# VH-VL binders against q0atu2, part 237

Target 1, 119 residues: q0atu2
Amino acid sequence: MLDKKARIRTSREYRNVFEKGKRLSGRFLIIYYVENALDNNRFGFITNKKIGMAVIRNRIKRQLRAIVREYQGQVKNKHDIVLVARAGIGKSSFEGMEKDYIAIMKKAGLFARNANKID
Key: E = the ipSAE of ESMFold2; O = the ipSAE of OpenDDE; V2 = 0.75 times the mean of E and O plus 0.25 times the DockQ between their complexes.

## First folded at step 11 (VH-VL)

Design ue11 (framework fv_recibokibart; at its last look DockQ between E and O 0.79; V2 from the best seeds 0.67)
Fold by OpenDDE, look of step 11:
Structure ue11 (fold): chain C 119 residues (1-119), chain A 121 residues (1-121), chain B 108 residues (1-108)
Amino acid sequence: as target 1 above (119 residues)
Amino acid sequence: QVQLVQSGAEVKKPGASVKVSCKASGYTFTGYYMHWAKQAPGQGLEWIGEINPKSGGENYNQKFQGRVTMTRDTSISTAYMELSRLRSDDTAVYYCARDKFYWEDLYFDYWGQGTLVTVSS
Amino acid sequence: QIVLTQSPGTLSLSPGERATLSCRASQSVESEYLHWYQQKPGQAPRLWIYGASSRATGIPDRFSGSGSGTDFTLTISRLEPEDFATYYCQQYADTPLTFGQGTKLEIK
């Protein structure tokens, strides 16, 4: 699980990322990201009803948190990053989500080019 | 009512730069992403990129990356698209278009009237 | 990138006839992210159908959108003179955003 300090928790914090950040649309994820004034990264997760029932949305959140946690050390510092799950993500495998996450984060310049899965 | 009014037609020489403006009215400018699209004569539409008017954060089509710069002036609700190192194949009508939502129902509900940019020696 | 291929390139019909326009995607696109625009000569595109099957505000019910996966269709049940224009499909499923090459609906 992500540390509390590594999570975006309040509506105000989310709004700040959406308003002041950049975005990039991937196949299964839209990421919104902005530099913060902290010494750590914070992550937020958005799932809406278009993805599916609450059970599905919660599953997706768990999976995304797992992915983010695994690659947390490879993300450039001092960023607030919100992951918005897109409609098709519910039909994707975990590996598919992971692949999309890596691709979009690299495209956004938040990952190093040589970023890879930590074994 | 929502309106997007673009600047007038431009005639440029190869190698020059052009900056097209898009003035928004009838809505909160910073509340919607602004997109730009290219339409060559008799051709279809091509997405150039998007900008968050609130932050100025932009995202470009790789095809135009390195030559396109999107900016905005929130004080006058105006978005700008600058294209540099112009070539003949940059001759086209350029449109600005409003993105209705930040992360849902992502489509272009309002468009500017278009700006013709002609590149010729 | 996702490539959208529209067919036919040109469709010649008369008022009163039924028109069927096709948009095929190079990979699966969620219905929520497939849209149609109408464009007349000298004018900007106008949102026509969004989310594959929802008519934009003010769009007559003779227009309908359908499809899923890689195949989408715009149908005009009974053509009116003002319907003759070019129609473009567009996807927001992945970046970069892309449009089909368009189908020109012209009067026979």
Scores: ipSAE 0.571, ipTM 0.886, lowest interface PAE 1.2, mean pLDDT 93
Fold by ESMFold2, look of step 11:
Structure ue11 (fold): chain C 119 residues (1-119), chain A 121 residues (1-121), chain B 108 residues (1-108)
Amino acid sequence: as target 1 above (119 residues)
Amino acid sequence: QVQLVQSGAEVKKPGASVKVSCKASGYTFTGYYMHWAKQAPGQGLEWIGEINPKSGGENYNQKFQGRVTMTRDTSISTAYMELSRLRSDDTAVYYCARDKFYWEDLYFDYWGQGTLVTVSS
Amino acid sequence: QIVLTQSPGTLSLSPGERATLSCRASQSVESEYLHWYQQKPGQAPRLWIYGASSRATGIPDRFSGSGSGTDFTLTISRLEPEDFATYYCQQYADTPLTFGQGTKLEIK
């Protein structure tokens, strides 16, 4: 469930993640992430402009939101996480994006102790 | 006029640690990620990890996790890489390199001159 | 992790000849994330080709890069004496970042 509290909304919030956090690169995604001072996680989504036109970028954002929603209950709390779709993501399947998300979130140490259920 | 100038060669015994420095000039130090790479004699480059010089946040290649620490001092535009519990196969030239802070056009456009670390009994 | 295998390990040619250096990835790599570096003995690597095919600033026209998927090529159309060096491909498609083992281009 991605309600308003689970969204990174402002330019200032996005900039805070980029400047104060860490990053990791995957095949289709880069994540930037940082601890927050809230009682919940927040997610942001950016598409690389080299992906294509706005219609394609918006479709990819919807797919990524669906993936994040599916796994959000397993994410370690109190983090702001920005998913950046890389130029090659337009060639991926939904399943490919999902696998990449799982892999990169595990590498970042962002899944809680029930992360074993994802494998 | 971007320059990355590294500290001089070091000779260490097994079990010791080494701290290599990389001083940046000609650009805004906190605007680029700093990376470190290893090149053993006679060959391949191996990525060690990266540090966000603004926040100090780092990510390491799992191969080096637990033995490597990356830090920086923004007041003198200098990045550091410390490798602990040295062993013979850590003998290598160690390079710093930078890439862009954001997600587009990520490649290592400038490199330091390298620091030879020799680990011998 | 993505393994990059370069071939040949050593390429012996004369000035004026055409050189073709291969980089093969264990998994598909988007061209935008495949890069080439040149390294001469005792020197740091230098960015040479980025995004598989784009020349870095100041790199001569005789260098060209191509390829997609798992197969990438660096071509030097007419070798000059200063081109004899080791060339590394590198991927930024997945963490950990990895390099090929290098192709040493040496004078025959």
Scores: ipSAE 0.699, ipTM 0.894, lowest interface PAE 1.5, mean pLDDT 91
ESMFold2 (binder alone), look of step 11: mean pLDDT 93; pTM 0.951

Design ue12 (framework fv_recibokibart; at its last look DockQ between E and O 0.74; V2 from the best seeds 0.68)
Fold by OpenDDE, look of step 11:
Structure ue12 (fold): chain C 119 residues (1-119), chain A 121 residues (1-121), chain B 108 residues (1-108)
Amino acid sequence: as target 1 above (119 residues)
Amino acid sequence: QVQLVQSGAEVKKPGASVKVSCKASGYTFTGYYMNWAKQAPGQGLEWIGEINPKSGGENYNQKFQGRVTMTRDTSISTAYMELSRLRSDDTAVYYCARDKFYWEDLYFDYWGQGTLVTVSS
Amino acid sequence: QIVLTQSPGTLSLSPGERATLSCRASQSVESEYLHWYQQKPGQAPRLWIYGASSRATGIPDRFSGSGSGTDFTLTISRLEPEDFATYYCQQYGDTPLTFGQGTKLEIK
């Protein structure tokens, strides 16, 4: 699980990312990202009712947290990043989500230069 | 009422740059993403990119990457799209369009009247 | 990118007739991210249908949208003279956002 310090928790923090950040839409995810004044990255997760029932939404959140955790060390520092799950994500496999995450993060240039090649 | 008013028609030579403006009124300018679209004569619409007016954060269609620059002046609620290294196939009507939501419902509920840019030698 | 192909390119009908416009996507698109716009000559596009099946504000009920996956349809049950225009479908299921090439609905 993501460290408490690595999480966006308050509505204000989320709003800040949405209003002041950039966004990039992928197949299953939209990421909103903005530089922060911290020494660490923070991640937030949004799952709307259109994705499905609460059980599904919670599953998606767990999966996204797992993906983010796996690649956390390769993400550029000093960023707040919110992952918004899109409608079709519930029909995607974990690998599909991971692939989409990697693709979007690459497009956004959020992986560190010294990061290992991610496929 | 919401209005998007664009700058007037432009005539440019190949290799030049053009900067189109889009002045917003009737709503909080920084509360909605601004998009730009291209429509060549007799053709369909092509998405150029989007900008967050509050942060200035932009996202471009790769087709235009390297030639397009989107900016904004929040003090006058105006978005700008600059296209450089113009060529003949850049001749088109360019539209600004407001994105309805920050979230998932991504459609354009209001459009500017369009700006004709003609590129000819 | 997701390519949207509209058919037919031109549709010639008379007032009072039924019009059926098709939009086919190269990849599956969630209904929430498929929209339609109407455009008349010399004018900017106008939002017409959003989320595949929801009419924009002020749009008459003779217009309806349907479809899912890769196949979407805009239907006009009974054409009025003011309905003759070009209609574009648009998707934001993936980046970049893309439009169909349009269907021109013209009077016969």
Scores: ipSAE 0.605, ipTM 0.892, lowest interface PAE 1.2, mean pLDDT 93
Fold by ESMFold2, look of step 11:
Structure ue12 (fold): chain C 119 residues (1-119), chain A 121 residues (1-121), chain B 108 residues (1-108)
Amino acid sequence: as target 1 above (119 residues)
Amino acid sequence: QVQLVQSGAEVKKPGASVKVSCKASGYTFTGYYMNWAKQAPGQGLEWIGEINPKSGGENYNQKFQGRVTMTRDTSISTAYMELSRLRSDDTAVYYCARDKFYWEDLYFDYWGQGTLVTVSS
Amino acid sequence: QIVLTQSPGTLSLSPGERATLSCRASQSVESEYLHWYQQKPGQAPRLWIYGASSRATGIPDRFSGSGSGTDFTLTISRLEPEDFATYYCQQYGDTPLTFGQGTKLEIK
């Protein structure tokens, strides 16, 4: 699970990302993102009703949370990021969602640069 | 009712910059993203990028990154695109077009009339 | 990026004929993210078909769109003189947004 302080929780917090940030479209996801004034990242999740019934949309949200949790250590700090599942995501596999997330986060410049290994 | 009215044609020399304006009316300017597209003579359309008119946040097609700057003035409902270090293959008609702010039904429903930029001599 | 390839480049037909314009995507695009625009010389593009199959406001019912995955078509059942123009497909399925190179529909 994502840590409590790493979650966007209120409608106002979500609107802030949409209104103050910028966006990028991927195959299964669109992200909205903005720099925040915190010492950490926060993530939010929205599903498109065209994806299907609530059970299906909740499954998609769960899968996206798992993907974000797996890669959160690579995300450039001090950002609020909302992942919006696009209508076609219901046809994707977990692996397909994961690949799209990696691609769109790279396009947004939101993955931190790799540090040089010092031995 | 919705209108996007662009600035007039420009003639520029290589190395100069051009700033094209797009004035919006008939809708809430800050409620829609503004996009820009290029159409070289006798050619198709190429997306340049977009700007969130409320925040000023932008994303550009990588092909234009480094030479394009999109801005806006919300007090006069006007978006701008500036292209620097002009070269002859920048000769084109430049269009503004809007799409929805949120993730559903994204398409360019209204376009400006276009601005011809000619780079020569 | 997703490349859209339109065929044919030029389509020469007479009024009253049926026109079929093709748009092929290099990768699958959800139908709701595939759009068509009409452009006449000296004019801005106009939204024509959105979501692969929905007509924009005021577009005559002789225009229909179809397709899914990588293959999309725009069909004009009986050509009228005002239909001769260039048609572009466009995808909003991935960034950067891209257009096909256009199909010019001209009088034979």
Scores: ipSAE 0.713, ipTM 0.893, lowest interface PAE 1.5, mean pLDDT 91
ESMFold2 (binder alone), look of step 11: mean pLDDT 92; pTM 0.945

Design ue13 (framework fv_recibokibart; at its last look DockQ between E and O 0.82; V2 from the best seeds 0.00; counts 0 for: pae E 3.8 > 2)
Fold by OpenDDE, look of step 11:
Structure ue13 (fold): chain C 119 residues (1-119), chain A 121 residues (1-121), chain B 108 residues (1-108)
Amino acid sequence: as target 1 above (119 residues)
Amino acid sequence: QVQLVQSGAEVKKPGASVKVSCKASGYTFTGYYMHWAKQAPGQGLEWIGEINPKSGGENYNQKFQGRVTMTRDTSISTAYMELSRLRSDDTAVYYCARDKFYWEDLYFDYWGQGTLVTVSS
Amino acid sequence: QIVLTQSPGTLSLSPGERATLSCRASQSVESEYLHWYQQKPGQAPRLWIYEASSRATGIPDRFSGSGSGTDFTLTISRLEPEDFATYYCQQYGDTPLTFGQGTKLEIK
């Protein structure tokens, strides 16, 4: 699980990312991202009813957290990043979800140059 | 009522730049993403990119990347699209259009009237 | 990118007839992210059907949208003179956003 300091937790923090950040829409994810004034990255996750029932939403959230944790050390520093799950993500495999995450993060230029797990 | 009013027609030479404006009214300008689309004569629509009017954060279609710059002036609720190194195939009507903020209702509910840009020697 | 292919390119019909417009995607698109716009000559596009099957405000009942996956359809049950225009489908399922090439509905 992600460290507490690596989490976006309050509505105000989420709103800040949406209002002050950029976004990119992928197949299964929309990422909203903005630079922060901290020494660490923070991640937020949003799953809405369009994704499916609560059980599905919770599963997707767990999977996204696992993916983010796996690649956390390769993301550029000082960013707040919110992952919004899109409709259809529940039909995707974990590998498909991971692939989409990597693709969209690359497109956003959020991986560090020395990242070695994304090539 | 919501309105998007674009600047007038432009005539440019190849290699020049053009900057089209889109003034928003009737709603909170910074509360919606602004998009730009291209429609060549007798052709369909191409998505150029989007901008967050509040932050200025932009995302471009790679087809236009390197030549397009989207900006905004929040004080006058106006979005701008600048296209540089113009060529003949840039001749088109350019539209601004808004979508609803965040991740819901991702469609273009209001459009500008369009701006004709003609590139000719 | 997701390519949207509309068919037919031109549809010639008379008022009172039924019109069926097709939009096919190169890969699956969720219904929530497939939309239709109407455009008349010299005018900007106008939102017509959103989320595959929902009519925009002020759109008459004779218009309906359906479909899922890669196949979507816009249907006009009984054509009125004001319905003759070009219709575009558009996807918001992936970046870059893309439009179909359009179907021109013209009077026979």
Scores: ipSAE 0.698, ipTM 0.911, lowest interface PAE 0.9, mean pLDDT 94
Fold by ESMFold2, look of step 11:
Structure ue13 (fold): chain C 119 residues (1-119), chain A 121 residues (1-121), chain B 108 residues (1-108)
Amino acid sequence: as target 1 above (119 residues)
Amino acid sequence: QVQLVQSGAEVKKPGASVKVSCKASGYTFTGYYMHWAKQAPGQGLEWIGEINPKSGGENYNQKFQGRVTMTRDTSISTAYMELSRLRSDDTAVYYCARDKFYWEDLYFDYWGQGTLVTVSS
Amino acid sequence: QIVLTQSPGTLSLSPGERATLSCRASQSVESEYLHWYQQKPGQAPRLWIYEASSRATGIPDRFSGSGSGTDFTLTISRLEPEDFATYYCQQYGDTPLTFGQGTKLEIK
């Protein structure tokens, strides 16, 4: 579960990331990201109605939160990061989402040294 | 109503730089990402990169990283693409094109008229 | 990067004929991220089909897009003289954004 301080909470906070940040697309995710003025990272999650019904969207959000929690210690600090689920994510496995997250976060330069999961 | 008007043709020598402008009208400039694409003579289109006009945040195609700089001036609704250390295979028409920055809008609904850049000895 | 290969490179047909233009991706692309543009000589590209199958504003019903995964098609059911142009497919299913090399549709 993500710490309260690590959550993007308000519409204003989400708008700031979309308006001020950069974006990168992976296969299952789009990441929007911007530096913040805090000492920590914050994460937001968006699932579009095109993904499926609410139960499916909530399952995907839960899976994405778990992935983010797994790697949060490896993310460079002082970033607001919004993960947007892409249309094909409902067909993905947890492992597929995880692989995509790692790839896109590396492309964005958001992982610190030694960002690989320990096997 | 929506228009993207680009600066005029340029002739440059190898090693020089060129800065192409794209002036937007008929919409809220800061509400749409601006992209740039290259089309060499008789060739297809190649994506150069994008800029968030609100923040100035950019993402470039790796092929152009280090030689391209995208900027904007929101006071005159104008985006810029500068390409440095020009070489002969940079001879092309350069287009600006817009897309929305919200999710699911990843196509270009309006394009500038293009700017021919010729790099010759 | 995802490579889009269009075929044929040039398609020579007469008005009234049916045209089929192919766009093949090197990796799977969700249909929402596959788009088509028309370009005439000396002009900018124009959005034609978006999200694989949706016609842009003002595009005639004779144009249809289809496909999924790696195989996408633009079909023109009955060619009109104004349809002879070059058509490009484009993806942003993964970075970087890429275009196909184009299919030039010309009058036989």
Scores: ipSAE 0.355, ipTM 0.808, lowest interface PAE 3.8, mean pLDDT 89
ESMFold2 (binder alone), look of step 11: mean pLDDT 93; pTM 0.951

Design ue14 (framework fv_recibokibart; at its last look DockQ between E and O 0.67; V2 from the best seeds 0.66)
Fold by ESMFold2, look of step 11:
Structure ue14 (fold): chain C 119 residues (1-119), chain A 121 residues (1-121), chain B 108 residues (1-108)
Amino acid sequence: as target 1 above (119 residues)
Amino acid sequence: QVQLVQSGAEVKKPGASVKVSCKASGYTFTGYYMHWAKQAPGQGLEWIGEINPKSGGENYNQKFQGRVTMTRDTSISTAYMELSRLRSDDTAVYYCARDKFYWDDLYFDYWGQGTLVTVSS
Amino acid sequence: QIVLTQSPGTLSLSPGERATLSCRASQSVESEYLHWYQQKPGQAPRLWIYGASSRATGIPDRFSGSGSGTDFTLTISRLEPEDFATYYCQQYGDTPLTFGQGTKLEIK
């Protein structure tokens, strides 16, 4: 459900984020991120076998994509962002993942100034 | 063989700045993140921030945001931490430490010997 | 931020005794992200236990780590003279990274 152009697809694109960017750790996620030369954001997702079986890892990827889609309008433009699911994420609820994503994106300064205001 | 060798002790007055260096050897400098930590006399450790030595990208503990700058020179495998507008409570030993570049097994496996910074009037 | 509280602050024991050092987190930390460091006076910290329970290279079998959630323990089964030092727990479960205030293990 993310647009094709908003996805990091190739190994080289992922490697560029890791090598050229910076990172932040949250409870369930680590993000690696870097400015890009495009007019849009791109998102990548990594789950490893430590999280669990493939069906669990695929569910987590779908949940993370849904979270990213929900908040993508708040993200400062021109960034490549890779979300790495940490080993403990399989025990988290959707709401727990969402809360962690919001917190880590705020810490990274990746939400637009107006989008970070809280009621 | 891995070594992190830091610059020598510094004595500074309040309001000054200090720049501590950390020279790496025995490994690929750009293959590991570099961190800095503070240990005030008789106290525990406090994380200051980290730098990706390949890109120069950094993230700081919010407590130090605005006063700390981390840089590096890859040609001499050296990381730097500069702390400005020094206060008496900045008196501490400052350590560099490394961890892995990627997300598994993140811990500080090697540390520099420490740099004592004394801030006194 | 995750606050790590170590107890006791100082533990005075003799060689041959068993030591138990506690680290309590203000919120849950996945065991993989909880680490222990040893520091002797005038020296840098050294990685001792990682992932709550795994010994770093060259660390003697008398050191054991355990725990999950908010409660973590470092145990030394039979103290040797070289074990007297300060031990810090550290979490990598959330940014900012934080350390406990340390437990000083002193020779009685």
Scores: ipSAE 0.769, ipTM 0.906, lowest interface PAE 1.1, mean pLDDT 92
Fold by OpenDDE, look of step 11:
Structure ue14 (fold): chain C 119 residues (1-119), chain A 121 residues (1-121), chain B 108 residues (1-108)
Amino acid sequence: as target 1 above (119 residues)
Amino acid sequence: QVQLVQSGAEVKKPGASVKVSCKASGYTFTGYYMHWAKQAPGQGLEWIGEINPKSGGENYNQKFQGRVTMTRDTSISTAYMELSRLRSDDTAVYYCARDKFYWDDLYFDYWGQGTLVTVSS
Amino acid sequence: QIVLTQSPGTLSLSPGERATLSCRASQSVESEYLHWYQQKPGQAPRLWIYGASSRATGIPDRFSGSGSGTDFTLTISRLEPEDFATYYCQQYGDTPLTFGQGTKLEIK
């Protein structure tokens, strides 16, 4: 699990990312990201009813947290990043989500130069 | 009421640049993403890119990457699209369009009236 | 990118007739991300149907949208004179955003 200090927790923090950040849309995810004034990255996760039932939404969140945790050390510092799950994510495999995450993060230039990406 | 009013028609030579404006009114300018689309004569629509008016963050269609620059002036609720190194196939009507964003529900609910850009020698 | 192919390119019908417009995607698109726009000559596009099946504000109920996966349809049950225009489908299932090439609905 992500460290508490590595999580976006308040509505205001989420709103800040949505309003002041940049977004990038992928197949299964939309990421919103903005620089923060901290020394660490923070991640947020949004799943809405379009994804499916609560059980599905919770599963998706767990999977996304796992993916983010896996690549956390490779992400450029001082960013708040919100992952918005898109409608089709419920039909995707974990590998599909991971691939989409990597692609989006790469496109956004959020991975460090020395990042060892799987895809 | 929501309105998007674009600048007037432009005539440019190949190699030149054009900057089209889109003035928004009737809503909070910084609360919605602004998109730009291209429509060549007698053709369909092509997405150029988007900009977050609040942050200035932009995303471009790779097809236009390197030639397009989207900016905004929040003080006058105006978005700009600049296209450089113009060529004949850039001749088209360019539209700005507001992105009604609700989580991941994305569509264009309001459009500018369009700006004709003609590129000819 | 996701390519949207509309058919037919031109549809010639008379007022009172039923119109069926097709939009086919090169890959699956969630219904939430498939939209339709109407455009008349010299005018900007106007949102017509969003989320595959929801009518935009002010759109008559003779218009309906349906479909899922790769096949979507816009139907006009009984054509009115003001309905003759070009209709475009658009997807935001993935970037870049893309439009169909349009179906021109013209008077026979």
Scores: ipSAE 0.552, ipTM 0.884, lowest interface PAE 1.2, mean pLDDT 93
ESMFold2 (binder alone), look of step 11: mean pLDDT 93; pTM 0.946

